# Ledger of designs, part 226: VH-VL binders against q96il0

Target 1, 167 residues: q96il0
Amino acid sequence: APERGAERRDTAPSGVSRFCPPRKSCHDWIGPPDKYSNLRPVHFYIPENESPLEQKLRKLRQETQEWNQQFWANQNLTFSKEKEEFIHSRLKTKGLGLRTESGQKATLNAEEMADFYKEFLSKNFQKHMYYNRDWYKRNFAITFFMGKVALERIWNKLKQKQKKRSN

## First folded at step 7 (VH-VL)

Design T7j (framework fv_ebronucimab)
Fold by ESMFold2-Fast, scan of step 7:
Structure T7j (fold): chain C 167 residues (1-167), chain A 120 residues (1-120), chain B 111 residues (1-111)
Amino acid sequence: as target 1 above (167 residues)
Amino acid sequence: EVQLVESGGGLVQPGRSLRLSCAASGFTFNSYTMNWVRQAPGKGLEWVSYISSRGGYTSYADSVQGRFTISRDNGKNSLYLQMNSLRAEDTALYFCAKGHEYARWDFDYWGQGTMVTVSS
Amino acid sequence: QSELTQPRSVSGSPGQSVTISCTGTSSNIGTGYKVHWYQQHPGKAPKLLISANSDRPSGVPDRFSGSKSGNTASLTISGLQAEDEADYYCQSYDKSLYGYVFGTGTDVTVL
């Protein structure tokens, strides 16, 4: 069922009242940042009387969120992987082990990382353009369906006003 | 049309060296990572080596580390693999493979391969 | 050396669906690294079939699909055809090896 206000009462097993928990969401819920993508996921609430058009919009938003989460999780893993490979390669070139004399993980300073950052940013240029293009296309589709849903809701409200006025 | 053409394979005795080349065309070579992947006769695929788009860093499978060197010449659209201290277990068809997207870590185009046979 | 485990062989009849599993570890698929699938016909180079768990490259039929759950990825071929008889390899990245890993390969036979 949809919520009528900001807060919905729910009873915990301990017998105390609680707000509706994420696992049993009563409206859209924004979660904590994902450990891989660093983006906050949205858990969508499904109304009992969801129209086919509203379902299409929700599925588009879910699909777009999944795509976006996956893109940024992969970006973060790629950066981490390539950074570690670069450090590993440079340490081997210098004849150094992967760990310091104190047993800590060996690292490179900012000056030594300059080549990596330049190369990473350079090859990311086309991927940034592809991401922006796809992000734009997905947002356009979502906006288009949001417009259709808005028109449907306006139409339904107009029908309700006509019914009340004639009654 | 993306094309990758390998060359330099052949029959070589254990302990000797070979240099493989891969000529690339149909894409902006200096914007993509490149890889070498090998396949021993009747066996599966094995990743050998990676080079970043500008050659800033490389990595190698443990089995070839210290013996093989990957390099590239972006001005000539060419990828290379210098293979030293060859062993019988290095016998394989060697594929040149193009990195797809930097965030995907897959190989979207492959050459037909060049055969390296290490035998006494 | 291949690091991801696949069944050696899978068989089916024309029109049937077959699924190939690819099982990794916490250092590769379990970390969230993408799984990619390649099709290789005898004497030919591998061809990218599925990218990033479930994306189909241009020219790959809709009957090929990919999925991933936990440490395991799956390739499903629906409406199996004679031309699907080939070797299939999964591939990911392994953070402990600082390198790419391939599956052991699966021979698909169309009966």
Scores: ipSAE 0.000, ipTM 0.474, lowest interface PAE 14.8, mean pLDDT 79

Design T7k (framework fv_ebronucimab)
Fold by ESMFold2-Fast, scan of step 7:
Structure T7k (fold): chain C 167 residues (1-167), chain A 121 residues (1-121), chain B 111 residues (1-111)
Amino acid sequence: as target 1 above (167 residues)
Amino acid sequence: EVQLVESGGGLVQPGRSLRLSCAASGFTFNSYTMNWVRQAPGKGLEWVSYISSRGGYTSYADSVQGRFTISRDNGKNSLYLQMNSLRAEDTALYFCAKDTEYSGRYGFDYWGQGTMVTVSS
Amino acid sequence: QSELTQPRSVSGSPGQSVTISCTGTSSNIGTGYKVHWYQQHPGKAPKLLISANSDRPSGVPDRFSGSKSGNTASLTISGLQAEDEADYYCQSYDKSLYGYVFGTGTDVTVL
């Protein structure tokens, strides 16, 4: 049966050229959004001739993805839990039930929720500041290594051309 | 139920090698950073090594860098520590520990019982 | 600096409160990395007691509490009980080491 969701295919499809495999069989695969972080994970393809520099770049990208996924999963869980606790607390103070007549979760209006958002942002300010700092540092490092990998590939290509000329 | 079981410890002579294993169960192993922590007899805890959930990133304490190699097999729910060029100061109980968060840096919520490594002539 | 500094020992009587300090540096606690606390009874593996500065895992009594200010984290045990006699370790992540650091450990004695 057809497999609609698969982007990563086997490494030896019938259409593979001897000199250049089809792109989809040899590239990174993007997964579905994580239920906690809502971010899509990238599953990295590891080429058999990966250079030490390419390996450093890949490992940095993988570690950054795992760090980013963990931060947002934890942040989203904390936000949801504290939001629910705040709403329940305010509803009890007002003498109201936790569910509406339709069975939906009871909600507060925007003015009432403003207190929660102000407290949550204030309480998490330093955490978000450090996240942003680390995010920029990580992306700077990734960009820097991407540049190094690009230069390495150019040099290797030029060296291969020189060898062909020597023959 | 979450369980971590270490094995592979024993008595070895200085300069030799030993491989430790940690069998994990009760959680989605491939989603969590894993650690090795050691404790010399009568001494405190010393972090040894870390491996990210997919094995893409590893790190080592300076005392073991270049001698120890951490690895994992997510298909077998197993964590490993290959210890080469062992020294007397590597004598310790070695614990396998699971990070609370999959990227690491948030504490270890589960630990194994430990496996004893004694390096002596 | 290679590890977090804790007092070697603290002691108290049943029902008393004791506090254990854990002092780090700018590369770990001072940068804002979370501090975790472990309890270890003789012959047993460490048990996570406090996560992320102040969060108590399920099953940990509320008499255990954590706090952090600047470069120092603290674990407070209120209503001290005989079963609290154990070694306590703090832990954080160190950005210069790309790894974790543990505290020197504190022996809690219930007299």
Scores: ipSAE 0.000, ipTM 0.469, lowest interface PAE 15.8, mean pLDDT 79

Design T7l (framework fv_ebronucimab)
Fold by ESMFold2-Fast, scan of step 7:
Order: sequence, then C-alpha cells, then structure tokens
Structure T7l (fold): chain C 167 residues (1-167), chain A 119 residues (1-119), chain B 111 residues (1-111)
Amino acid sequence: as target 1 above (167 residues)
Amino acid sequence: EVQLVESGGGLVQPGRSLRLSCAASGFTFNSYTMNWVRQAPGKGLEWVSYISSRGGYTSYADSVQGRFTISRDNGKNSLYLQMNSLRAEDTALYFCAKEEYSRYGFDYWGQGTMVTVSS
Amino acid sequence: QSELTQPRSVSGSPGQSVTISCTGTSSNIGTGYKVHWYQQHPGKAPKLLISANSDRPSGVPDRFSGSKSGNTASLTISGLQAEDEADYYCQSYDKSLYGYVFGTGTDVTVL
C-alpha cells in the first residue's frame, strides 16, 4: 500500500484545490494560493489530546474555509465568463472582429472596461452582501468557540497545578 | 426524502482495485461531511473514512490508510471510495453515511454494496 | 484497531427494561467526546437511535434513552417490545486515531 505523500494537491469537485500539510507539521499550516479562489488555504493541526470543544471549533473553521474558497472560486469563474461575454458584445457593437488586423486578440481600453466593472458590481451587490452576512456569522461563531477553548485550556492548567499541590 | 444508494461492489481478487460510488439525494449534499463504514459478514461496524463538505479534508482508518482514497463530486451529488491493493480482510458490506451538521452522528445510511475479496 | 466495549448480548421480556453499556478509553469517551447509538435489524442498514449522548432523533420513541458517566455511555430501552430485537452499536470519536470508532455491538433478544 503506497504511503500518502506530503503536500498532495488535487482539484476538488467543487473547483477548489485540496492539499495536505507536510507530514511532520505540528501546527496549523498555510498552503499556496488556490488555483481558482486565489486564497491561501489553512490546514488545521489536530492535537493528540484534542477535546470535543476543540474538535467542534476545528470542524467549524474547516467548513468556513471550504465555504469561503467555494464562494471565491465561483465568483472568479463568473467574473471571467461575464468579462469575456462583455468584450465580445462590445466588439460586435463597434463592428469589430475578435482579432485585430495584426492577428492579436482585440481588447477594450480601461475606460470601456469601467462599464463592465460597474455592471458586475451592481449585479452582484446582493450576492456580496449575503456573503458578508454569512462571513460575519461564521466568524462570530468561531470567535465564540475560540473563547470557550481558551477558557477550557486555562481551567485544565489550573487543575494540573491543583493536582501538583495535593501531591 | 433523504436517500443514499451505494454501487460498485463485487468480487475481486487480492491485490486488485475497485471503486465504490454513493448517489445522494434529498438534502444539500455539498453542506455535509460524508463517511464510509464497512461491516464484514457476521461482524460489527468499522469506520473507514470521512470527507468534509467541500472535499478539503479527509481522514482514514489505520487499516486502509495509503490504500483507499475518498472523494466526492458535489455537482453530481456523489461520494466515491477508490480501493487499491485489496486484501481478504477488506471483504465487507460498504455503507455510505451522512453526518449531522454540528453533532457527529450518522443520521442517514445507504443499504450498502458488497465487496468480496477472494481468490 | 481500538473499539468501544459492549456486552455481546442482553435479553429481556416484553415490557421490561434493558441497559446496554459502552465503555471507552481516555482517548474517546473518557475525554468527553459525544456517544451516538445505532439500531440495526438483520439485513438492514443501521439507524441513528440516540445522538450526542442523550438526544432522540425525530421518530424515535421516548422509551429509548441515553446517558454518559466518565468513560461509559449507556443505552436504556424501557417497555421492551418484540421489534426492539436487533443489534445495537455505540460510536464516538477517538483523538488518537483522528477518526471514529464503533462499539463491538450488542445483540438484544426479546424473549
């Protein structure tokens, strides 16, 4: 049976890349930028003595990262598709082909592209607002559980000191 | 109605490969962690592997680590298990199972697909 | 690999109560990881019976109850009925294995 390689990267069915941290990592690991989302994924270290609360926090953070990567992968694909459609539409309106007289790909200037950016932002305003809403909700939950984990760790350290005193 | 339907099982010789599939319906597949669980004839349940909702995180039982690969296609609502270097001890009914969101119980199971590894 | 320990079998008469224990180690139940219970009738897939120590999924009769103390979880079936004759499995998470573990299973016989 072949061993699992460190830093294995695959494209997930959702269009986001998968990766594994280096085998001997004992901390959270930050990977290279995702091919589709352009975000750096974080691979979370699982401690040997992970508590149920720590597991809940880790799973919440993992799920939030996957949700975030999926959102931006989809957004970038949509942007690229609509940008190409806009350019084709504008070139047709000008009576121009998709290629210049020299055979190079025809482009629009920055002033013309400003129309596309305005339309894209306006069209996706609600989508971005829902993303921000969910992002804040997820981070609120993560912060809450991070606080609970911190308190648990403090309490456990105090219990260890108590045991040392009784011995 | 939530449904999970496994397929791809069969009779294979030791050292060969087999790929299992699980077709999911009736829930937002891309929001839930999925698991493979197996049960040898007349024996108990053994957890095999999990994959997170978007496929970014996986884990495997020690007995299959390095030989099995779990994957999913959220666009097709499908879960997969690629089984390489099969051994007689891998003979079992293989179930796919869905996790609850915040509680980690397996709230829905398929009926299983039988894998027999024998010469 | 490590499994949670259950009695091989328990038996009772209709209307009686039976209790199934599930004993883990410090790396799973003893740490405080939740315990889930499954019912499996012969030739059928398992069904989630109790979630997170004591929560009943919709449709599960209230005569099924779960509890946990230390490194042991228990499933109690009160008012035992013929349809309860099945195999029962506990399940938890194990931090040393980075994965899930099932119990050895208990065969419940209704006399």
Scores: ipSAE 0.014, ipTM 0.637, lowest interface PAE 8.4, mean pLDDT 83

Design T7m (framework fv_ebronucimab)
Fold by ESMFold2-Fast, scan of step 7:
Structure T7m (fold): chain C 167 residues (1-167), chain A 121 residues (1-121), chain B 111 residues (1-111)
Amino acid sequence: as target 1 above (167 residues)
Amino acid sequence: EVQLVESGGGLVQPGRSLRLSCAASGFTFNSYTMNWVRQAPGKGLEWVSYISSRGGYTSYADSVQGRFTISRDNGKNSLYLQMNSLRAEDTALYFCAKGDTEYSRYYFDYWGQGTMVTVSS
Amino acid sequence: QSELTQPRSVSGSPGQSVTISCTGTSSNIGTGYKVHWYQQHPGKAPKLLISANSDRPSGVPDRFSGSKSGNTASLTISGLQAEDEADYYCQSYDKSLYGYVFGTGTDVTVL
């Protein structure tokens, strides 16, 4: 009898991060550039006796990286899509096909592409301004919490020294 | 009410691939980390993979690193596990488990009922 | 591979107290990572019973309690009842494995 319905293969999502930290690392690990964002992800090391304040700092850094990765992945996707649409539109206007006789993609010269870059930057100006504002705000918050963690560590060392002198 | 429903398990031959899905409801899916945990018949629990709330970070058990890929679609409230180069040792009930918004907490507060993956020739 | 070590089985009579130990190494419990506990009835999914060494989730009876000392975490079930007959797993994080680690599991029988 013929075999039926034996194949159950789902397609994997193409956008999945493949970042993997080295085993036995005691430091933050920097991975290869993400396929979509082109940014190198950082896998944060979790200390043995992480305080609530240290956890809050790490979470803030992780959330900031996630936000940054998502922004650039979306931006790069939008850029690529609009670039292809622009090229196709201009080739159609010139009466040219999408492929050359050799089967290669037909391209625009640098002067023609300059129009696209100017248009793209102009229409995304506000979006990039808000990104820069939020990026600076997030980095300020991270720096502030880094300062708090540093003060906590100084205080804890002072406490330990005082406790040890109770001989 | 939080619900996690796994699907995609089945009988598969060694060296082949299988994709698991987990449908989430009852919570803001895009705000929580997600995990896959497996349990071989008559054996204990083994953590398999982790994914951050927005999918920017993943991690894997050494036994599956390079073979399995975790992913999520926050628009569909769904979690996935792509399993490649399957081995007999991968035979287990696979649970979808909800993490927290905080990496430092490391616990799983809600679990699905699991989907059975059997790898045999 | 080093898992967290639990006794294979623990038994008691209704109304008694039983304690399950979970012993780790310097790379997990010994370094200060929190320990979580799960209860699993046959054929069912695990249920979070204790989080962060001693915190009890909503809906978990107060007869379940957790503690930690050095390299060992403990789950105590006071006033043992028939429905407590289940497998219990501890779980922590291991810095050497850079990942999560579960205990070997303990079968609790009510005599």
Scores: ipSAE 0.000, ipTM 0.460, lowest interface PAE 18.0, mean pLDDT 80

Design T7n (framework fv_ebronucimab)
Fold by ESMFold2-Fast, scan of step 7:
Formats: sequence, C-alpha cells, structure tokens
Structure T7n (fold): chain C 167 residues (1-167), chain A 120 residues (1-120), chain B 111 residues (1-111)
Amino acid sequence: as target 1 above (167 residues)
Amino acid sequence: EVQLVESGGGLVQPGRSLRLSCAASGFTFNSYTMNWVRQAPGKGLEWVSYISSRGGYTSYADSVQGRFTISRDNGKNSLYLQMNSLRAEDTALYFCAKSTEYTKYDFDYWGQGTMVTVSS
Amino acid sequence: QSELTQPRSVSGSPGQSVTISCTGTSSNIGTGYKVHWYQQHPGKAPKLLISANSDRPSGVPDRFSGSKSGNTASLTISGLQAEDEADYYCQSYDKSLYGYVFGTGTDVTVL
C-alpha cells in the first residue's frame, strides 16, 4: 500500500503553472484550474501500445492545450494590470482614495468602465481574431485525427476477431 | 481650473488638409474620453469624433469617416484632429469637448472653438 | 448622422414656465441612454445644463429641470428670465452609430 505520488504545481516559462497527476494514473487526468489561465489542464495517459497515429493526436492535443493556456495566462495578466491602472487613474482624478468608507475597494460604474473595455477590446482585436482563427484550425485538425484514430481502432478490432477465429 | 484651447483653424481650399489642436489643462487628461464637436455658421451642434482616454478606441460621424483622424498625446495633454479631403460642408466652428468623470455621454467642459472655412 | 428632434422655437414671458421636448429613437433614448442638455448663448461655447436626464451640475439654478419618458426627454425652465434667451440642445448616445447625437436645437425667446 505505497502512498501515491503527491500532486504538484510548477510555474512554466510561459507563465502557465504545471500540474502533474499521480504517476500511476491509467486514464487522462484533469487537474485544478491554472492560477494564470484559469483553465483546467488535462494530462494525457500514454498507453504502452500507442500507435503512431494515436501519438500524433495526443501530441496535437497537448500542444493545443499549452498554446491555449499560454494565450489566456498572458491575456488575463494584461487585463488585470490594465484594469487596475485604469481604476486607480480615474479614482485619483475624482480625488478619491482606493478604499470606500466601508473599507471595500472603490469601484467605477458600468458607464465609466465602458471606456476601459472598449479600449482593451480594440487594442486586442487583431490578437483575439488570430486566436479564434488558430483555435478553429486546431480543433478541425484534432477532430480529423480523432476520426482517423476511431477508424484505426475499428480496423484493429476486426483484425483481432480474425485472429481469434483462426485459433 | 479646467481649460481647453483650440487652434489650427483657418481658410482652406476644398480637397486640402488642415490639422486642429486642443491644449488641455487643469485635469488628468489621460483619464478622460475627448471629443470634437462642430457647428456650421447659424446651424446646430454636430458631433464629429471621440477618442478614448488612452487612444485605443476612436469613433467618427459618418460624414467624416475616412477623411478625419482623431489622435491624442497624453504626454503633452493635447488632442488633435487631422482633416483630409476637406469639403465645403466641413465649414464650421470646431469645439474640443471633455467627457465627464461620471458619464461617458455628456461634455462638461468645452473650448471656445476654432473656425474652419473651406472655400475656393 | 441622425438627429434628436426638438421644436425649432419656444417662447414665454418672464416668470412663466416653458418646456422643450427632445424625441429620439429605439437606438438612443428608447434604449435607455441618458439625455444631456446644453445652453448656448450667441457667440459662446455650449454649457452643460442638465446631465443624465435630470441631474443639475454645480452652479445651475434649480429653475432648470429635466425628465425622460420612453423615447422623449424634456427640459423645463420655470420662472423664465431674460438671460434664459438662448439656444438649447439635447444630446444622447446612439448604439447603431457608435457615437453621440445632438438634437436639432431649440431657440428660446423671452417675450
């Protein structure tokens, strides 16, 4: 009854945290949300008899996950930093402190925040457009290879039936 | 004291270009959306363009879209309007106007305006 | 751009009350965008008179009041005085134009 390997979290060079599941997992493992991207990482189980096609699909899914996590970690950090700077600038202009009389953080109304949101979206429009384009391309590729893997598994199943009948 | 001072207006021929400037003082310029509003002689007010506090978002009236460019230099507390392909109907007094700290939609301070006359 | 519709002129005697209407569409006042009012004396820049349908800026007399119902906003001047003789403009935001719209303007004459 040896103790299962402890879960760990490391920070990657991309600014995305790493999460490692117990090493003896026999299935894909879903981790907790990443601190920066707020996405749950999937750590893929590698079968001993993984086909080259299955390996290609797995690597494509892993690469897509890393790309997605890196994108959102960077966007979330930029958004939070710029939002805080905008709020501080507006509160300073009003002659207000960062805290209300009740001790809560002072905030801006929806009309005041509209300027920030429009500016953030406008500055990031091209970046988000390319992200969406690449996201669709990656999902199309993944779906295509999932189909190929499914066909390979059907063929292997038929092949196994033939072997069983020959015995 | 909040002050907005426009300059750069004058007489210009159709098809030519002109650049207007607005010097701002007395408030934190980089925190506010800025606007250009015009008024043809004897006519009403017409909104021309706005620019967000950091310059990342702009919008234009349909009548000037593609011909006018609004910009700002927050380091110099200055707002600009580059006017290209000028037409007779662009003849107007051009006001620089500041959006309020509480709403994006009202203009709490205005300059005195600079006159642009487009005539041959 | 589309303009908000105002009467061309309104007149009254000193001490009377006058009301100026400002009618918009579903893309501006009808959507719930707030209406602002400006007073402009001849040869002068406009001055913000009423903000956000009914709020008076500091220094504006309580004789000026604003209201809004459906697609129409109204500016009421009570106790009309000679110095109230000016042009009045309403203003709102239009979501279909992604920009601001002004009213056609109303000339207030004090008889």
Scores: ipSAE 0.000, ipTM 0.450, lowest interface PAE 14.9, mean pLDDT 80

Design Ta1 (framework fv_ebronucimab)
Fold by ESMFold2-Fast, scan of step 7:
Structure Ta1 (fold): chain C 167 residues (1-167), chain A 120 residues (1-120), chain B 111 residues (1-111)
Amino acid sequence: as target 1 above (167 residues)
Amino acid sequence: EVQLVESGGGLVQPGRSLRLSCAASGFTFSSYAMNWVRQAPGKGLEWVSYISGYSGDTSYADSVQGRFTISRDNGKNSLYLQMNSLRAEDTALYFCAKGTEYSRYGFDYWGQGTMVTVSS
Amino acid sequence: QSELTQPRSVSGSPGQSVTISCTGTSSDVGGYKYVSWYQQHPGKAPKLLISRVSNRPSGVPDRFSGSKSGNTASLTISGLQAEDEADYYCSSYTSKSTYVVFGTGTDVTVL
């Protein structure tokens, strides 16, 4: 499972060149996966009449996305580098080359890779723990502001209805 | 620091069985390949068997294939060698040896050995 | 069984250099860079001196050096000292067992 990220063997041809949102859009846009973080970036739509509260929510979501992208880009790069170093070291220990006859990268069996995954998880446990803590803090804040925005919209609708009935 | 202590050796008649143990301490046992290496009295070193760290992949010298079984218990930091159908030529001091950080083909720490004597 | 070939004995005087050869085939010493050297004093366990042809573990003096040319690996002991009197074994990865084979051993005498 963790191998599907930046470690994915299949190299997609340069399809990223087709990511061109329409000049004008009234919706958020989701881009292609970043090559390092493997997360899809969201380009946020900014309404002409954005409230101060809506602006705070959007900026918080943008900051959280940037933080999340940076964390996973660094983590995936570290994983890829350490995985390659581990495989290279073990193949060298076996007296084997880095490439198969077909030109693909030589790999270790699942049992040998289990040692790497166990060590990688242990080494990065504290780092992932701090990430999860910060991720929950940020998502709590986002959820809180989303709730505030929803309540603001409900009360504005109620006030509008009340004014129409009072006139 | 790193310690390997073998036990289980002794006098045994041909055709019988014996089980050797090696107690490891001072390192993350499950992360390293472990080996049995023997030395007959007055002779050189002969590699007997290895077992990988976490996966437990094994290999044996031709002279012991089918008779000896290497195993490990990572929860107990212990390595074992089950020796069946013993022969006079199995008489040797049996060492437990640890693979290095960068290569399982180099043995950076060795125990003092346990003597196995197969005689009538 | 198919042991790597070493000279039975090598001798030298204190302060001199001695070299021990370890000869195999293209399936072991010649084909791979996984040659190790061990020192064994009488009644004691072997001690790793050199791994991966020329790498010294921490605590091994730099007067011990390893090299390899073709099917032959060499251990050179410079500035020979009385404490170097011991048996020396080479080992190598071998494709035959896909693991390790030891050399026949060399007795180093300091005269």
Scores: ipSAE 0.000, ipTM 0.442, lowest interface PAE 24.7, mean pLDDT 79

Design Ta10 (framework fv_ebronucimab)
Fold by ESMFold2-Fast, scan of step 7:
Structure Ta10 (fold): chain C 167 residues (1-167), chain A 120 residues (1-120), chain B 111 residues (1-111)
Amino acid sequence: as target 1 above (167 residues)
Amino acid sequence: EVQLVESGGGLVQPGRSLRLSCAASGFTFSEYAMNWVRQAPGKGLEWVSYISSYSGDTSYADSVQGRFTISRDNGKNSLYLQMNSLRAEDTALYFCAKGTEYSRYGFDYWGQGTMVTVSS
Amino acid sequence: QSELTQPRSVSGSPGQSVTISCTGTSSDVGGYKYVSWYQQHPGKAPKLLISRVSNRPSGVPDRFSGSKSGNTASLTISGLQAEDEADYYCSSYTSKSTYVVFGTGTDVTVL
């Protein structure tokens, strides 16, 4: 009769990941830059004996990473789209085609592009300011939970020492 | 079973104060952010206030900033909203809402609401 | 302070699909993955239908689906049923002075 093996071993968190850290003493590891956000994701190791507080911290860090990735993916997409629309609009106003005679994309000079950058920065100033504020708040929350986890670990260690010592 | 029960609503005159309470059960209250959301009669939903699960960090809608204070008592599984300098425009049904796991952005459970009427 | 823009009403027949739009700005719907949808029957508390743009809580039928493109999020109700007749609200995290903003609300009528 065939033997039924143990549960299958998981693939690394990303299906694209090629290298798997050792499971018995795994650490967090950093992936390649995301195509849209240009940020490197962190894949978190989950300990077998993770406490509820440690789980809460890990999920908070994961959620913050997702928020950050989405913000920059959207920002980069918006920039690219508006830049293309600006270039097309200006070329149309000048009566020029979208391509040069060589088949390359027609471009605007640095002075004309400066107008776009000024408008984009002005339009997005509040968005970037609030991003920085929210990034600060999220990192403060993460630091606070890291402190709580550290205190939990110290308490557990002190409790174990107390148990071993004779009264 | 998660339950949120609001109380403390009623008829009050403009310029006076009122304190709302929300009693929570069926979940570990201290682990979740809590919110107040209001709905004026026949109108839509308006977010009022937020309080975090960890630091007591609070946030308020511009319309109530400086007048309302959100607070919580984890030992009593209770959320509060102290409403000062009440105005006619504060007339609404006030809902207590539980935040999702690690976010202030979505509300997975709501109470039935308590009606606040500000009138002379 | 400005609410997210929803149509005042949409209608459909049983078995059809209806879509409700929710339009904001780059500082709310366009900037983040934190769009939620709520269903409210007359005289009742709102019920969470969708979180994080497209995530369904347990107990919500798969007939309800969410999506987002640019500054507009959408809730689609497929296989429309009589019990789907209700008010629907979107909400989003916002990086403006408030931390959550709700939509203007949409009344869904099943004809």
Scores: ipSAE 0.000, ipTM 0.469, lowest interface PAE 19.0, mean pLDDT 80

Design Ta11 (framework fv_ebronucimab)
Fold by ESMFold2-Fast, scan of step 7:
Structure Ta11 (fold): chain C 167 residues (1-167), chain A 120 residues (1-120), chain B 111 residues (1-111)
Amino acid sequence: as target 1 above (167 residues)
Amino acid sequence: EVQLVESGGGLVQPGRSLRLSCAASGFTFSEYAMNWVRQAPGKGLEWVSYISGWSGDTSYADSVQGRFTISRDNGKNSLYLQMNSLRAEDTALYFCAKGTEYSRYGFDYWGQGTMVTVSS
Amino acid sequence: QSELTQPRSVSGSPGQSVTISCTGTSSDVGGYKYVSWYQQHPGKAPKLLISRVSNRPSGVPDRFSGSKSGNTASLTISGLQAEDEADYYCSSYTSKSTYVVFGTGTDVTVL
């Protein structure tokens, strides 16, 4: 069990920095934004008597968080890479160096950068459409399992009250 | 059933060109990143090239940058690797590999590979 | 690009457990949860055993497990069987580039 706890702490979605929730936390905790995805990871609380259904919901939420982190980390890295390539390509075409006389990075004007952003968004439209489709599917599944867990908890509370009354 | 079948390998002289093909079936090809991974005889795995499913974004290992070009035809469920200026060091079994969930970071299905031998 | 470091060979008897290490840097194994493990039998294509450090794909026996601590990922094969005799490779995402780096590979011998 101690090895599992250590592994769980080490397996933050981005992996860039381990998130450590406060000792003896009874709630989910939100970490700092990931360097690449810029999303805040959630460290899920595991109840001592977690039901199989509650475990399925938690794992689904964890898997969805990992998927979301990977998508945005990849998207942001792709954006940065393509932006640099676009700037370097345009500067080369104009016969300009990558740096100004003062040693600062050479930049393109707002109109040229607007062309890059328009191209990037158009090129990635289908990718974002697939992301939105999968995001809706995942959230629908999570909502469905949340409903099942809520019903299970209500039933268990009623069962507990019944036992208390009969004992 | 996911299947990847490579072809186009053979014996080629240094400095010449070869084009490899990979035929994919059993999944929505356009939704997944595709990769080429090679393995020299008796050696380990080396990632060669990546292409995204929808955006067509590409990446290359430093050893092949400027010489190899990865491309795909989503309408034909086919992946290609154009290899120019071949060197003896490029001798390897070339695998076509499917990325997991829009990613190059893991490969859930691999083809059987096609052998490229660069020798005089 | 530098490869991830694995032991060249590991051996065990049937029924025993063996562990294969995969050591990188904070820019790959240490920095991310994108470590995968592959099994390759002679003359065959690699097969994915583990993804995202510890996720086991459908069809992979539960005797294969993955973990990570710091810059080192590990694959553990429990209840070692003759069919597990193969080459094993780790791989990881790397922040030094937007692509994958493979490990040096480990030959697992049974008996």
Scores: ipSAE 0.000, ipTM 0.474, lowest interface PAE 15.2, mean pLDDT 80

